# VH-VL binders against q9h9l3, part 171

Target 1, 176 residues: q9h9l3
Amino acid sequence: PRKMVAIDCEMVGTGPKGHVSSLARCSIVNYNGDVLYDEYILPPCHIVDYRTRWSGIRKQHMVNATPFKIARGQILKILTGKIVVGHAIHNDFKALQYFHPKSLTRDTSHIPPLNRKADCPENATMSLKHLTKKLLNRDIQVGKSGHSSVEDAQATMELYKLVEVEWEEHLARNPP
Short names: E, the ipSAE of ESMFold2; O, the ipSAE of OpenDDE; V2, 0.75 times the mean of E and O plus 0.25 times the DockQ between their complexes.

## First folded at step 10 (VH-VL)

Design G39 (framework fv_fezakinumab; at its last fold request DockQ between E and O 0.88; V2 from the best seeds 0.83)
Fold by OpenDDE, fold request of step 15:
Structure G39 (fold): chain C 176 residues (1-176), chain A 120 residues (1-120), chain B 111 residues (1-111)
Amino acid sequence: as target 1 above (176 residues)
Amino acid sequence: QVQLVQSGAEVKKPGASVKVSCKASGYTFTDYYMHWVRQAPGQGLEWVGWIDPDSGGTFYAQKFEGRVTMTRDTSISTAYMELSRLRSDDTAVYYCARGDYSYGYEFDLWGRGTLVTVSS
Amino acid sequence: QAVLTQPPSVSGAPGQRVTISCTGSSSNIGAGYDVHWYQQLPGTAPKLLIYDNSNRPSGVPDRFSGSKSGTSASLAITGLQAEDEADYYCQSYDSSLEAWVFGGGTQLTVL
């Protein structure tokens, strides 16, 4: 009975043209949706584009933001040994420069039973927003303030719970 | 053709630096991490580090931290590994290897290797 | 001193079955990280042989198989052929080291 957490990250743009996605916020919730971690993170490089419309990140959030290296350590400490649930989670892991065991990873963007339940093609990549609306009758990522990584992580966990039993059984029979 | 083409053999003195190049072709350079692995003569494989060609982000093995620098030029799909303060035990064949990060981590494509010889 | 432990050498006659073990620890194989295997023919670069414990890339014959259990993995070669003579390396990721780790390599000799 491994502990399960859900993660969602927000990225800002760094690099000469702001095309590099750098971690600027990370939220981790437990199985019940309780926030275990929620920090603004300072990228190692200068932020060129806050991508506020989507990320919800503003310059003021970086004033007391946790340096990336420190934040990474904190986050990894939480994730290690746990089943980690996320949506398109490879992006989060990439931003963290982190490798989580595939066998302990649950990507809600690639769970056919979840899509099936949402009356979507099993092999399609549906957005978190869409799945959340369809299956949880909840609106996320609304407004002009950008995404809430806490809200997104919670939604991700709730979505996974809908198919947890079935999917875990599937994985047991078909290890990745 | 999907391949990694590495620069030629190098001979260096102790204390010098060496920069090995690895040019990718046949695939999107920025979609995979580029790992560097070395193999001393008659020895096993040793991971040196990786670079994300997309972001330029790097992660080095602790053993090489402070002595290795990985870079890339996306315009020519080329990754570089520079190792400084060379020692005799740095003598090895250095490989670049493509590593997936989205749905797998294995090194599925390897360069032919670059022999770096460090000797007085 | 490789993080993963392999026998230095194994041998077999043509047509025989050989196995190569790869022993890790709780921070790598035992932590759930997959094991990959590479074949290195003499004078060549390593080639991916098995990925994610038991999957074969295109072009790898089915006489090569991999398995993983606990903190260890194993590569099995059935119907041993002369061309199988090579060095074989297992690979995984170690979370404590935050590094990709290899076995020490196993030299397979076909008698």
Scores: ipSAE 0.935, ipTM 0.958, lowest interface PAE 0.5, mean pLDDT 96
Fold by ESMFold2-Fast, scan of step 10:
Structure G39 (fold): chain C 176 residues (1-176), chain A 120 residues (1-120), chain B 111 residues (1-111)
Amino acid sequence: as target 1 above (176 residues)
Amino acid sequence: QVQLVQSGAEVKKPGASVKVSCKASGYTFTDYYMHWVRQAPGQGLEWVGWIDPDSGGTFYAQKFEGRVTMTRDTSISTAYMELSRLRSDDTAVYYCARGDYSYGYEFDLWGRGTLVTVSS
Amino acid sequence: QAVLTQPPSVSGAPGQRVTISCTGSSSNIGAGYDVHWYQQLPGTAPKLLIYDNSNRPSGVPDRFSGSKSGTSASLAITGLQAEDEADYYCQSYDSSLEAWVFGGGTQLTVL
C-alpha cells in the first residue's frame, strides 16, 4: 500500500512590487490528519509583502524560520514516493521548485466527483473554503488574521477521503 | 506562429564566456518554463537547467552549477543562457525548449539550436 | 554516461516493425515519472514524438506508439518508411538528480 499525505503552503510576496510568490510556510499531514511537518520558511529573496490577511505570516515568524534550501530538502524527503493531496497543488509544487509524478498527485480543486457532491459544476474550480463548508460543514480560513496551512492541509485530506475509493478506481481504469 | 528563435553560432577560446539567446513568439512567454539542453557533436542530449520566465527562478543541473546563469527579459519574450569558463568539451549545439510546469514535463517546442565551438 | 539505457542502434526493412527500449531505475521511471520520446532527423532539432508514455502530438502518425511498464518504456514503429531513419531519444525526470534525464539515443537505419 502506498502512503498518502496532504500538503498546504503559505506564500509571501517577493520581487518587484511583491508579485512573485515565495514559500514562507509549509504544513504536511498524514492520512489521519496528524502533523508530519509544519515550519515557517525563510525565502532567499527580500520579503516585500507578507500578504498577512491570507498567509497569516508576520515578520516575527521569520526570526527563527528554516532557510528555504534546508526546508525544501526536508519537505521533499517526506513527499517522495507518496501520494500527495493538495488543493490547487501546482502552486505549492511551483513554490517548492518540485516535480511530483502526476500518477501520485491528487488535486482536490480538479476532482469531478468532489464537485458533484458539493452540487457544483464538475469542471468548475471551487475554493477549499467552499468545498469544506459544503461537504464537511466546517468553516476554515475564518477572520482577517490569515489562514492556517495546518487547518487547510487537514481539510484537504478529509475532502479527498470522501471520494478516495471512487477516484482511485477511476484512476486505475483511466491512468493520468 | 509558435516558435523559438535562437542566436547564431559562436566560436570561443577556452576560459571565455558565451551567452545564447532564445526569443519566443506565438504564445504567452510567462506561461511556460524554458529549458536548455545541449548536444556535443555525435553525442546524446544533456539537460542543463530551466528558468521560469514569470518569476525569474532558475534550477541548474549539478554538473553546470556555478558556471551557468539563466536570465530572461519579459519585455521582448527572450531567454538567455550564459556559460562561463568554457572548456573544449563544452563544444555542443545548445537548444532552448519549452516545458509546461503545471501539467506534463515533456518539451513540446524546440529552438533550432546554437552551435558553440570552443577551441584554441 | 546516459541515465536511461537504450540500444545504440536498431534496423529494419520498409514496412516492418521495430521496437526501441528505454530502461530506467527506481528514481525515474520506477518512481512513476512519465516517459517522453523525441525524433531527431539528421541536422535538425529534436521533435516531440510521444509524450506521457503513449500520447501522440498532433501531426504524428499512428505508426508511432509508446508504452511503459515498471522501470522501462518502449517505442514501437510499424510500417517502417525511409523517412523514419533518425535518432530516437527517451526522456524522463529523475527525483534523485532533480533533473530531466535522457537515454543515450538509438540510431534507426531503414535497410
Scores: ipSAE 0.798, ipTM 0.906, lowest interface PAE 0.8, mean pLDDT 92
Fold by ESMFold2, look of step 12:
Structure G39 (fold): chain C 176 residues (1-176), chain A 120 residues (1-120), chain B 111 residues (1-111)
Amino acid sequence: as target 1 above (176 residues)
Amino acid sequence: QVQLVQSGAEVKKPGASVKVSCKASGYTFTDYYMHWVRQAPGQGLEWVGWIDPDSGGTFYAQKFEGRVTMTRDTSISTAYMELSRLRSDDTAVYYCARGDYSYGYEFDLWGRGTLVTVSS
Amino acid sequence: QAVLTQPPSVSGAPGQRVTISCTGSSSNIGAGYDVHWYQQLPGTAPKLLIYDNSNRPSGVPDRFSGSKSGTSASLAITGLQAEDEADYYCQSYDSSLEAWVFGGGTQLTVL
């Protein structure tokens, strides 16, 4: 029986004009929403834009942040062998330079039954904030102080649970 | 038309370096990873590493760490692989291949290959 | 040095069915990573034949099929034709090596 976790990451801007997204925080929760990992992460290159209004990352968070290589090792140990749930999760994996099996990946931005529950078109990409408000009656990402990756990972797991039985059965009948 | 066009064959002496180019056309260069794969004469395929053209980030197979450098120039949609301190057993055809990084991870588009011959 | 194990050669008469095996381990196929297959005609680059275990790209006839079970994968070719004579490679990802890994290749001969 496979264990399930949810992940959410916050990115800062690096590279020319700060357009490259680099990992600066990662949070992982278990099936019950308990925090397994939550660290600020120091990117290997110069931060050009903290993107604070969305990321919640400020310069002081980087003072004692875990270097990317070390944090990546810790995170990959947690993810290996598990079903990993996320929202637009390929962005999180790309920031980690990580490749997870498709059969063990669940992306709440691409689950047709979840969109149907929200009265959204099945092929639409819906924001985490919108789905959470509509299906869980919860406001996340409130204000301009930035997102909480713990809050977002917890919401993502709760959203998946709404369709888990149906979607897992669908995947078993229709392997990717 | 979607394609990868590689530079021509090269002959090098042991201890030299070689730099192979791979020009992408017909798709958004920065949306996919570029992989490098080599094939020694009469042998199988061996993965060398990848570059993310968007960030410039790279990841190399352990066997090549310290000898390979992958770069790109996004203004001309071109990836490069440079292999240094060449040995005779580096003689191979070097392919670039486009990789899907969302799921599955298949190489759906390949260059025609660049023969690199290392001999005295 | 192949990480995935394939038979070095297989053969069959026209119209027959052949199967090419690809055996991995718990850190690649057994970890849930998909298997892809490439056909390499003599003197040419590899070409994607099967992706994500069983899917065919446009232009690949349905007599080519793939499957995966446990730590192994299989490519099946039915209705063998002379033009199927080529080298075939399986590929996956290995989480311990953090690397794309290939089989050693299988030379298919059509008798």
Scores: ipSAE 0.693, ipTM 0.888, lowest interface PAE 1.6, mean pLDDT 92
OpenDDE, second read of step 11: ipSAE 0.922; ipTM 0.951
ESMFold2 (binder alone), look of step 12: mean pLDDT 94; pTM 0.952
OpenDDE, look of step 12: ipSAE 0.911; ipTM 0.946
ESMFold2, look of step 14: ipSAE 0.576; ipTM 0.865
ESMFold2 (binder alone), look of step 14: mean pLDDT 94; pTM 0.953
OpenDDE, look of step 14: ipSAE 0.899; ipTM 0.942
ESMFold2, fold request of step 15: ipSAE 0.648, 0.628, 0.690; ipTM 0.870, 0.874, 0.891
ESMFold2 (binder alone), fold request of step 15: mean pLDDT 94, 93, 93; pTM 0.955, 0.951, 0.951
OpenDDE, fold request of step 15: ipSAE 0.935, 0.935; ipTM 0.959, 0.959

Design G4 (framework fv_fezakinumab)
Fold by ESMFold2-Fast, scan of step 10:
Structure G4 (fold): chain C 176 residues (1-176), chain A 120 residues (1-120), chain B 111 residues (1-111)
Amino acid sequence: as target 1 above (176 residues)
Amino acid sequence: QVQLVQSGAEVKKPGASVKVSCKASGYTFTDYYMHWVRQAPGQGLEWVGWIDPDSGGTFYAQKFRGRVTMTRDTSISTAYMELSRLRSDDTAVYYCARGDLSYGYEFDLWGRGTLVTVSS
Amino acid sequence: QAVLTQPPSVSGAPGQRVTISCTGSSSNIGAGYDVHWYQQLPGTAPKLLIYDNSNRPSGVPDRFSGSKSGTSASLAITGLQAEDEADYYCQSYDSSLEAWVFGGGTQLTVL
């Protein structure tokens, strides 16, 4: 396999009324789905809203969390020079304050062949949960205790692998 | 109308501070980073830094760290760049420009520029 | 000094083709970051001319085209017109500086 990783981040609400999304967990897996990184991350600002239903993050996870600046450095070391796969990955990069080359970025929420395989409109933005159920026959993000960023990163990599050959060929002919 | 409107020209003495404003209209202010770029007379473009209007987060080019501060006021869709301890070689036109965060790192919309003259 | 290298000037006659080079390194263009081009008419702010190596914003004539290979990029202008006389800047992102970087600019003179 080529040097490719998948990432998924969880964000909590900071700032006035918890309206700002701040990084609070990051998971990175390799091509085979093995975990390369999975840490809770302490935002530099006070957490107003844990968004636990979606993030899976609770107050106890912040006790031993890695400070943002240190976690960011570790994460960027893993991502640099690699093809990075994610779902709606622009949100993850924004939370990391990171600018990855578009030519090395793969967003499974914006891959027309993937939607086509799922019998969805090619230019619609489909959720990770929907695509995973339709194409992999697997339920993720189950229950009300929040999402697992490891599970989401693994599902994202597996979804990309379904279209990897045809999408890489498309990108070679039509550079982003 | 999608535009960036900057404050007027400033004349400052060495050692003073200057604060330039950039008011955005016609788009969602918090959806784009705001960049600051300067151009000394007869010289090229030099990137100063960015601010994320959504989070208030900032990042500055190494050359300006310790002298530049970027802020914003989301209630009036305005970004600010303050440069302190001015030197004569800070004389330049200062531009604000927006950058897309989702896809594309190009600066697709520019203010008309604010001339800052530093003279003794 | 500029991080990306451009020739300081280029010239051509009306109707001719000119190209402007932009040379980077392994930390910017060579790392896969896209190249953008800006046109600056005298006394005005820069205007986005080409983005993501070869794409034109609405309103930019197809006489302007961009390309990228390895650590370098190029802007081509065909069918030169007097109104093309301007300064042209390339831009990319540099991962080692974590900064947007510009070329030194190229002054185009239409003879």
Scores: ipSAE 0.727, ipTM 0.885, lowest interface PAE 1.2, mean pLDDT 91

Design G40 (framework fv_fezakinumab)
Fold by ESMFold2-Fast, scan of step 10:
Parts: structure tokens; sequence; C-alpha cells
Structure G40 (fold): chain C 176 residues (1-176), chain A 120 residues (1-120), chain B 111 residues (1-111)
């Protein structure tokens, strides 16, 4: 576990009609849930839709936000060589334009033992909110003012820790 | 049928630009990255860059920075690679190839290639 | 030159076994990135032969197998046939270059 982190990103809408998802915040926590990185990130393109209800991002957060290129460099230095845990993590990697090795990636939206513990079909894709409530008895993403990527990253790490021993053994015997 | 259809051969003078097209069919164009790979006569494969058809985002190999531009038109499921300020050593077959960005990184579908000849 | 190192040529007789090596470094294969192999028949586009170190796409015979260890990978071809005569390329991702990288290619000659 010493080389394990969890990540969660928030995206805003850019491009025509705000249909493109661009990175606007990234949070990374260590195995114990301590924050290693949490910054607002300025997309290189004009923000059309802040998607505030989900992202929690407002225009004020962009005033001193770290430019995308600089933030990306900082984030990749933290992720490189580590086991990275996330929920639907391919969306985060896509927003970062980053390709992490599959053998070092853990996606809590696609771990059959985790769904089994939650009394859900093993191959279903369950939301982070649902799994966290069911397995940790904790409500995240509360209200309509946006999600906390720190809270989401912490919940994601805790969910993974529930199945870590079983899943790491499975991956050792069935490499991805 | 799942396929990538590329534009025909081009002959260009040094200093000119060339724009090669790659039309996708049989799958959702925006669900995969489009890569470009070239191969000079009798030589190996060289990665040029990728475009994300969904976002329009691109990344190019350092060797081609400042000379290559990749674009797409989602209405006709077509990707383009434009290479400018052509030199004789840009003579090569240029391939487009599909790559999954979410799970695997292999290029599982390739176009048949477009020969670009740069000669005086 | 090429970022991944392959022998330029390999040869074998029909029915024999040949192995093609692919040597990388700590920024690509050694960083945990998977190795993919492509077969290129004369005058054709490359075709995916092996993906994610050892997996075969539908339609690829089990005579073709791949493996990875440390910073290197290997493609093994058993029961060599005349139609296997082709160029073979390994490929991975390099985190330092932020680029897909290929081996220099290996020409397989079936004697």
Amino acid sequence: as target 1 above (176 residues)
Amino acid sequence: QVQLVQSGAEVKKPGASVKVSCKASGYTFTDYYMHWVRQAPGQGLEWVGWIDPDSGGTNYAQKFQGRVTMTRDTSISTAYMELSRLRSDDTAVYYCARGDYSYGYEFDLWGRGTLVTVSS
Amino acid sequence: QAVLTQPPSVSGAPGQRVTISCTGSSSNIGAGYDVHWYQQLPGTAPKLLIYDNSNRPSGVPDRFSGSKSGTSASLAITGLQAEDEADYYCQSYDSSLEAWVFGGGTQLTVL
C-alpha cells in the first residue's frame, strides 16, 4: 500500500455548447486519506458551462487556478509508478490526457468483489455515492452545490481497502 | 463493416503541405482515439501522434511538433493529418490506426496507408 | 533510432520455433506498460497479432504467443509456416516521451 494513491477530478464544459469535458479540479489522497494534492485547474479553452451542481466549480475558483499544463505536470509526478485508485478512473485519465499502466490501475466501479459486498450484481457499474452509502454508511455528494473531489477520493480509497487483499491476490493470479 | 478508409497517394514538392484523410465506419467514431503512424520505404514504424475525436484534443511526437496538425470532422467520421514544410525524408506510407483510450492502448484497426512522396 | 530494440532478422525452417525479442527500458516496458505485437505482410498494413503482453485477437492462431519480463518482451512462433514470413514489430508506451514507441522491426524469413 505504500505506493497507492486515490484520485478524483472535477470537469467543466468547454467547446461547442459546453459538450467537451475539461479538467477544472484534481484531488489526490494517500493510502490513509491524507491530501497530497488539491488544486483548481484552469482549462486552456473558454469555459462555457461550469456544471456547478456536480463539479462544485464557480467562476471565482478560476481566478488563481493553476494552468492546465503546470497542474498536469504536478499531478503526473505524483501518479507515476504508483498504484492509482479511482472510480470510473478512465474519465480522470482522459481529462489529464494521461495513460497509466493497467497493472497499476484500480477502478472501484469495476471490482466484482466490491459489488458483491454491496449486494449488487458483480458486473454492474455502480455509482460512488451508492457504494459509499451501502458499504461505509456514509453520505457523499450531498446537496445540489457540487461534489468535493477530496471527499470522493477519500471515499474511493476506503472502498478499495475493503477488498484490497482479495483483489490484489486475484490480480496476481489473473494479470489484467 | 468496421474499417478505416484513407485518401489516395500524394506527390509533393519540398516545402509544400500534405493533408491525409482517414474515414471511419462500422463503429462510434468518438469512442476511440485515432493514431497516425508512418513508415519510410524499407524502414520501421514511427508514431506521429493522436487525436481524440470526441474532444479534438491532440498530442504529437516531439519530432513533429510545429509541423503536424491533426483534426477531425465528426459529422463525416473523418480524421485528418496535415504535415507542413515537407522534406524528402518525409516520404513514407502514412497509416491511421484506432486505439482504445479507456482500457487498452493497442492499435486494433489500421487503414491501408497513404503513400506520400516528397521529391523535387 | 527505434526506442525498443529488436533483432533486425530471424530465420527458421517450416515446423520450427522462432523467438523475437523486444528490449525496452524503465520508462516503458519497465514502468509496467503492456507490450503489443504487429505482423506486417509484404505490401500490407500492420495487423494486431498480440495485445497486452500475451493475448490473441480473434482469428490469430495459438502458434503465436507473447511474454513479458522486467524491461523485455518476447514473441514466440511455433510450427513455423511459409505464410508467417513477414516483418514483426513490438510496441509499448513510453511515459518519459509521452508517446507510443515501436521496435525497429524483425524480418522473419521462412527458409
Scores: ipSAE 0.781, ipTM 0.902, lowest interface PAE 0.8, mean pLDDT 91
Fold by OpenDDE, second read of step 11:
Structure G40 (fold): chain C 176 residues (1-176), chain A 120 residues (1-120), chain B 111 residues (1-111)
Amino acid sequence: as target 1 above (176 residues)
Amino acid sequence: QVQLVQSGAEVKKPGASVKVSCKASGYTFTDYYMHWVRQAPGQGLEWVGWIDPDSGGTNYAQKFQGRVTMTRDTSISTAYMELSRLRSDDTAVYYCARGDYSYGYEFDLWGRGTLVTVSS
Amino acid sequence: QAVLTQPPSVSGAPGQRVTISCTGSSSNIGAGYDVHWYQQLPGTAPKLLIYDNSNRPSGVPDRFSGSKSGTSASLAITGLQAEDEADYYCQSYDSSLEAWVFGGGTQLTVL
């Protein structure tokens, strides 16, 4: 079986009005929750809005941040050939300007059995925070200091593990 | 015209300090990293470090840590490299070079270099 | 001494093809970091010749080409001309050193 990793990215606002979401941090964990990658990343354009209350990113984090192009290379090397788990993962891939094969992608924001387990509508898009609280009895993304991408990646992996067997069987019968 | 203009040649004694300047023109100074690279006579290129003109953040090669200080004055689009406790093997042409902000990788614009001679 | 290894010198006659190798390791080229090349004419500052392994900046003739494979990169010059006589340096990033690194440089002589 292929190795499995979970990814979570934090974005900041770039562009003239700060409306462009640019990668500023990326965290990757393995199946056991061990951190494989966790770096602050320097976006292609000047940061206009750090979105600190959500991203947790501050200007000081960018002082020695890894340039985007370099970070992207590091991240892609880790992801290649693996099953990648994330929450609303299309945003992460978009920020990375990289798209992982659909057959090797697992998005916890679009897994009906996971929602069902959390007593949520199967076709609804639930937040990572909500699912984590309901299914893992754990509070994430608390406070006003912003998210922890490592914490979010770990939570995402743990959530997926709850429905891994059922979902993998489903995907085997219904390949994307 | 896009260019980097460096300060003139310096002659220093061992133990002294030297501060080289690099003035940017023709582009937004804070949109690019400023790297410093030196080249001893007849030798190859050696990366010294970089500074982010926007944040003032720096990264120095381990070899120069504790002895090099990079600064900038955004009001005049000028970067500075100061090297202290000079020794003879610091004799080299010191280049400033622009690195893309998004990548900070390739150096697409170079100054003409500043010769720093360290001799007793 | 240099993290990236280049041959000290190469030579060729006008019109010939020459190649300059740049050998790295698993912590730089082998880690997936791009390779850049610089040309330094005698008595001048280095000039960007190739970026991101194989791209040419404006003004660089198409007879210059770059490639990357595994832990190594290569610069190829076809139709060698007298004005190509210069020093050539490869550059990459090393994750273990957290630093930009250069090759030792290659002196190209046009015979």
Scores: ipSAE 0.013, ipTM 0.588, lowest interface PAE 8.7, mean pLDDT 91

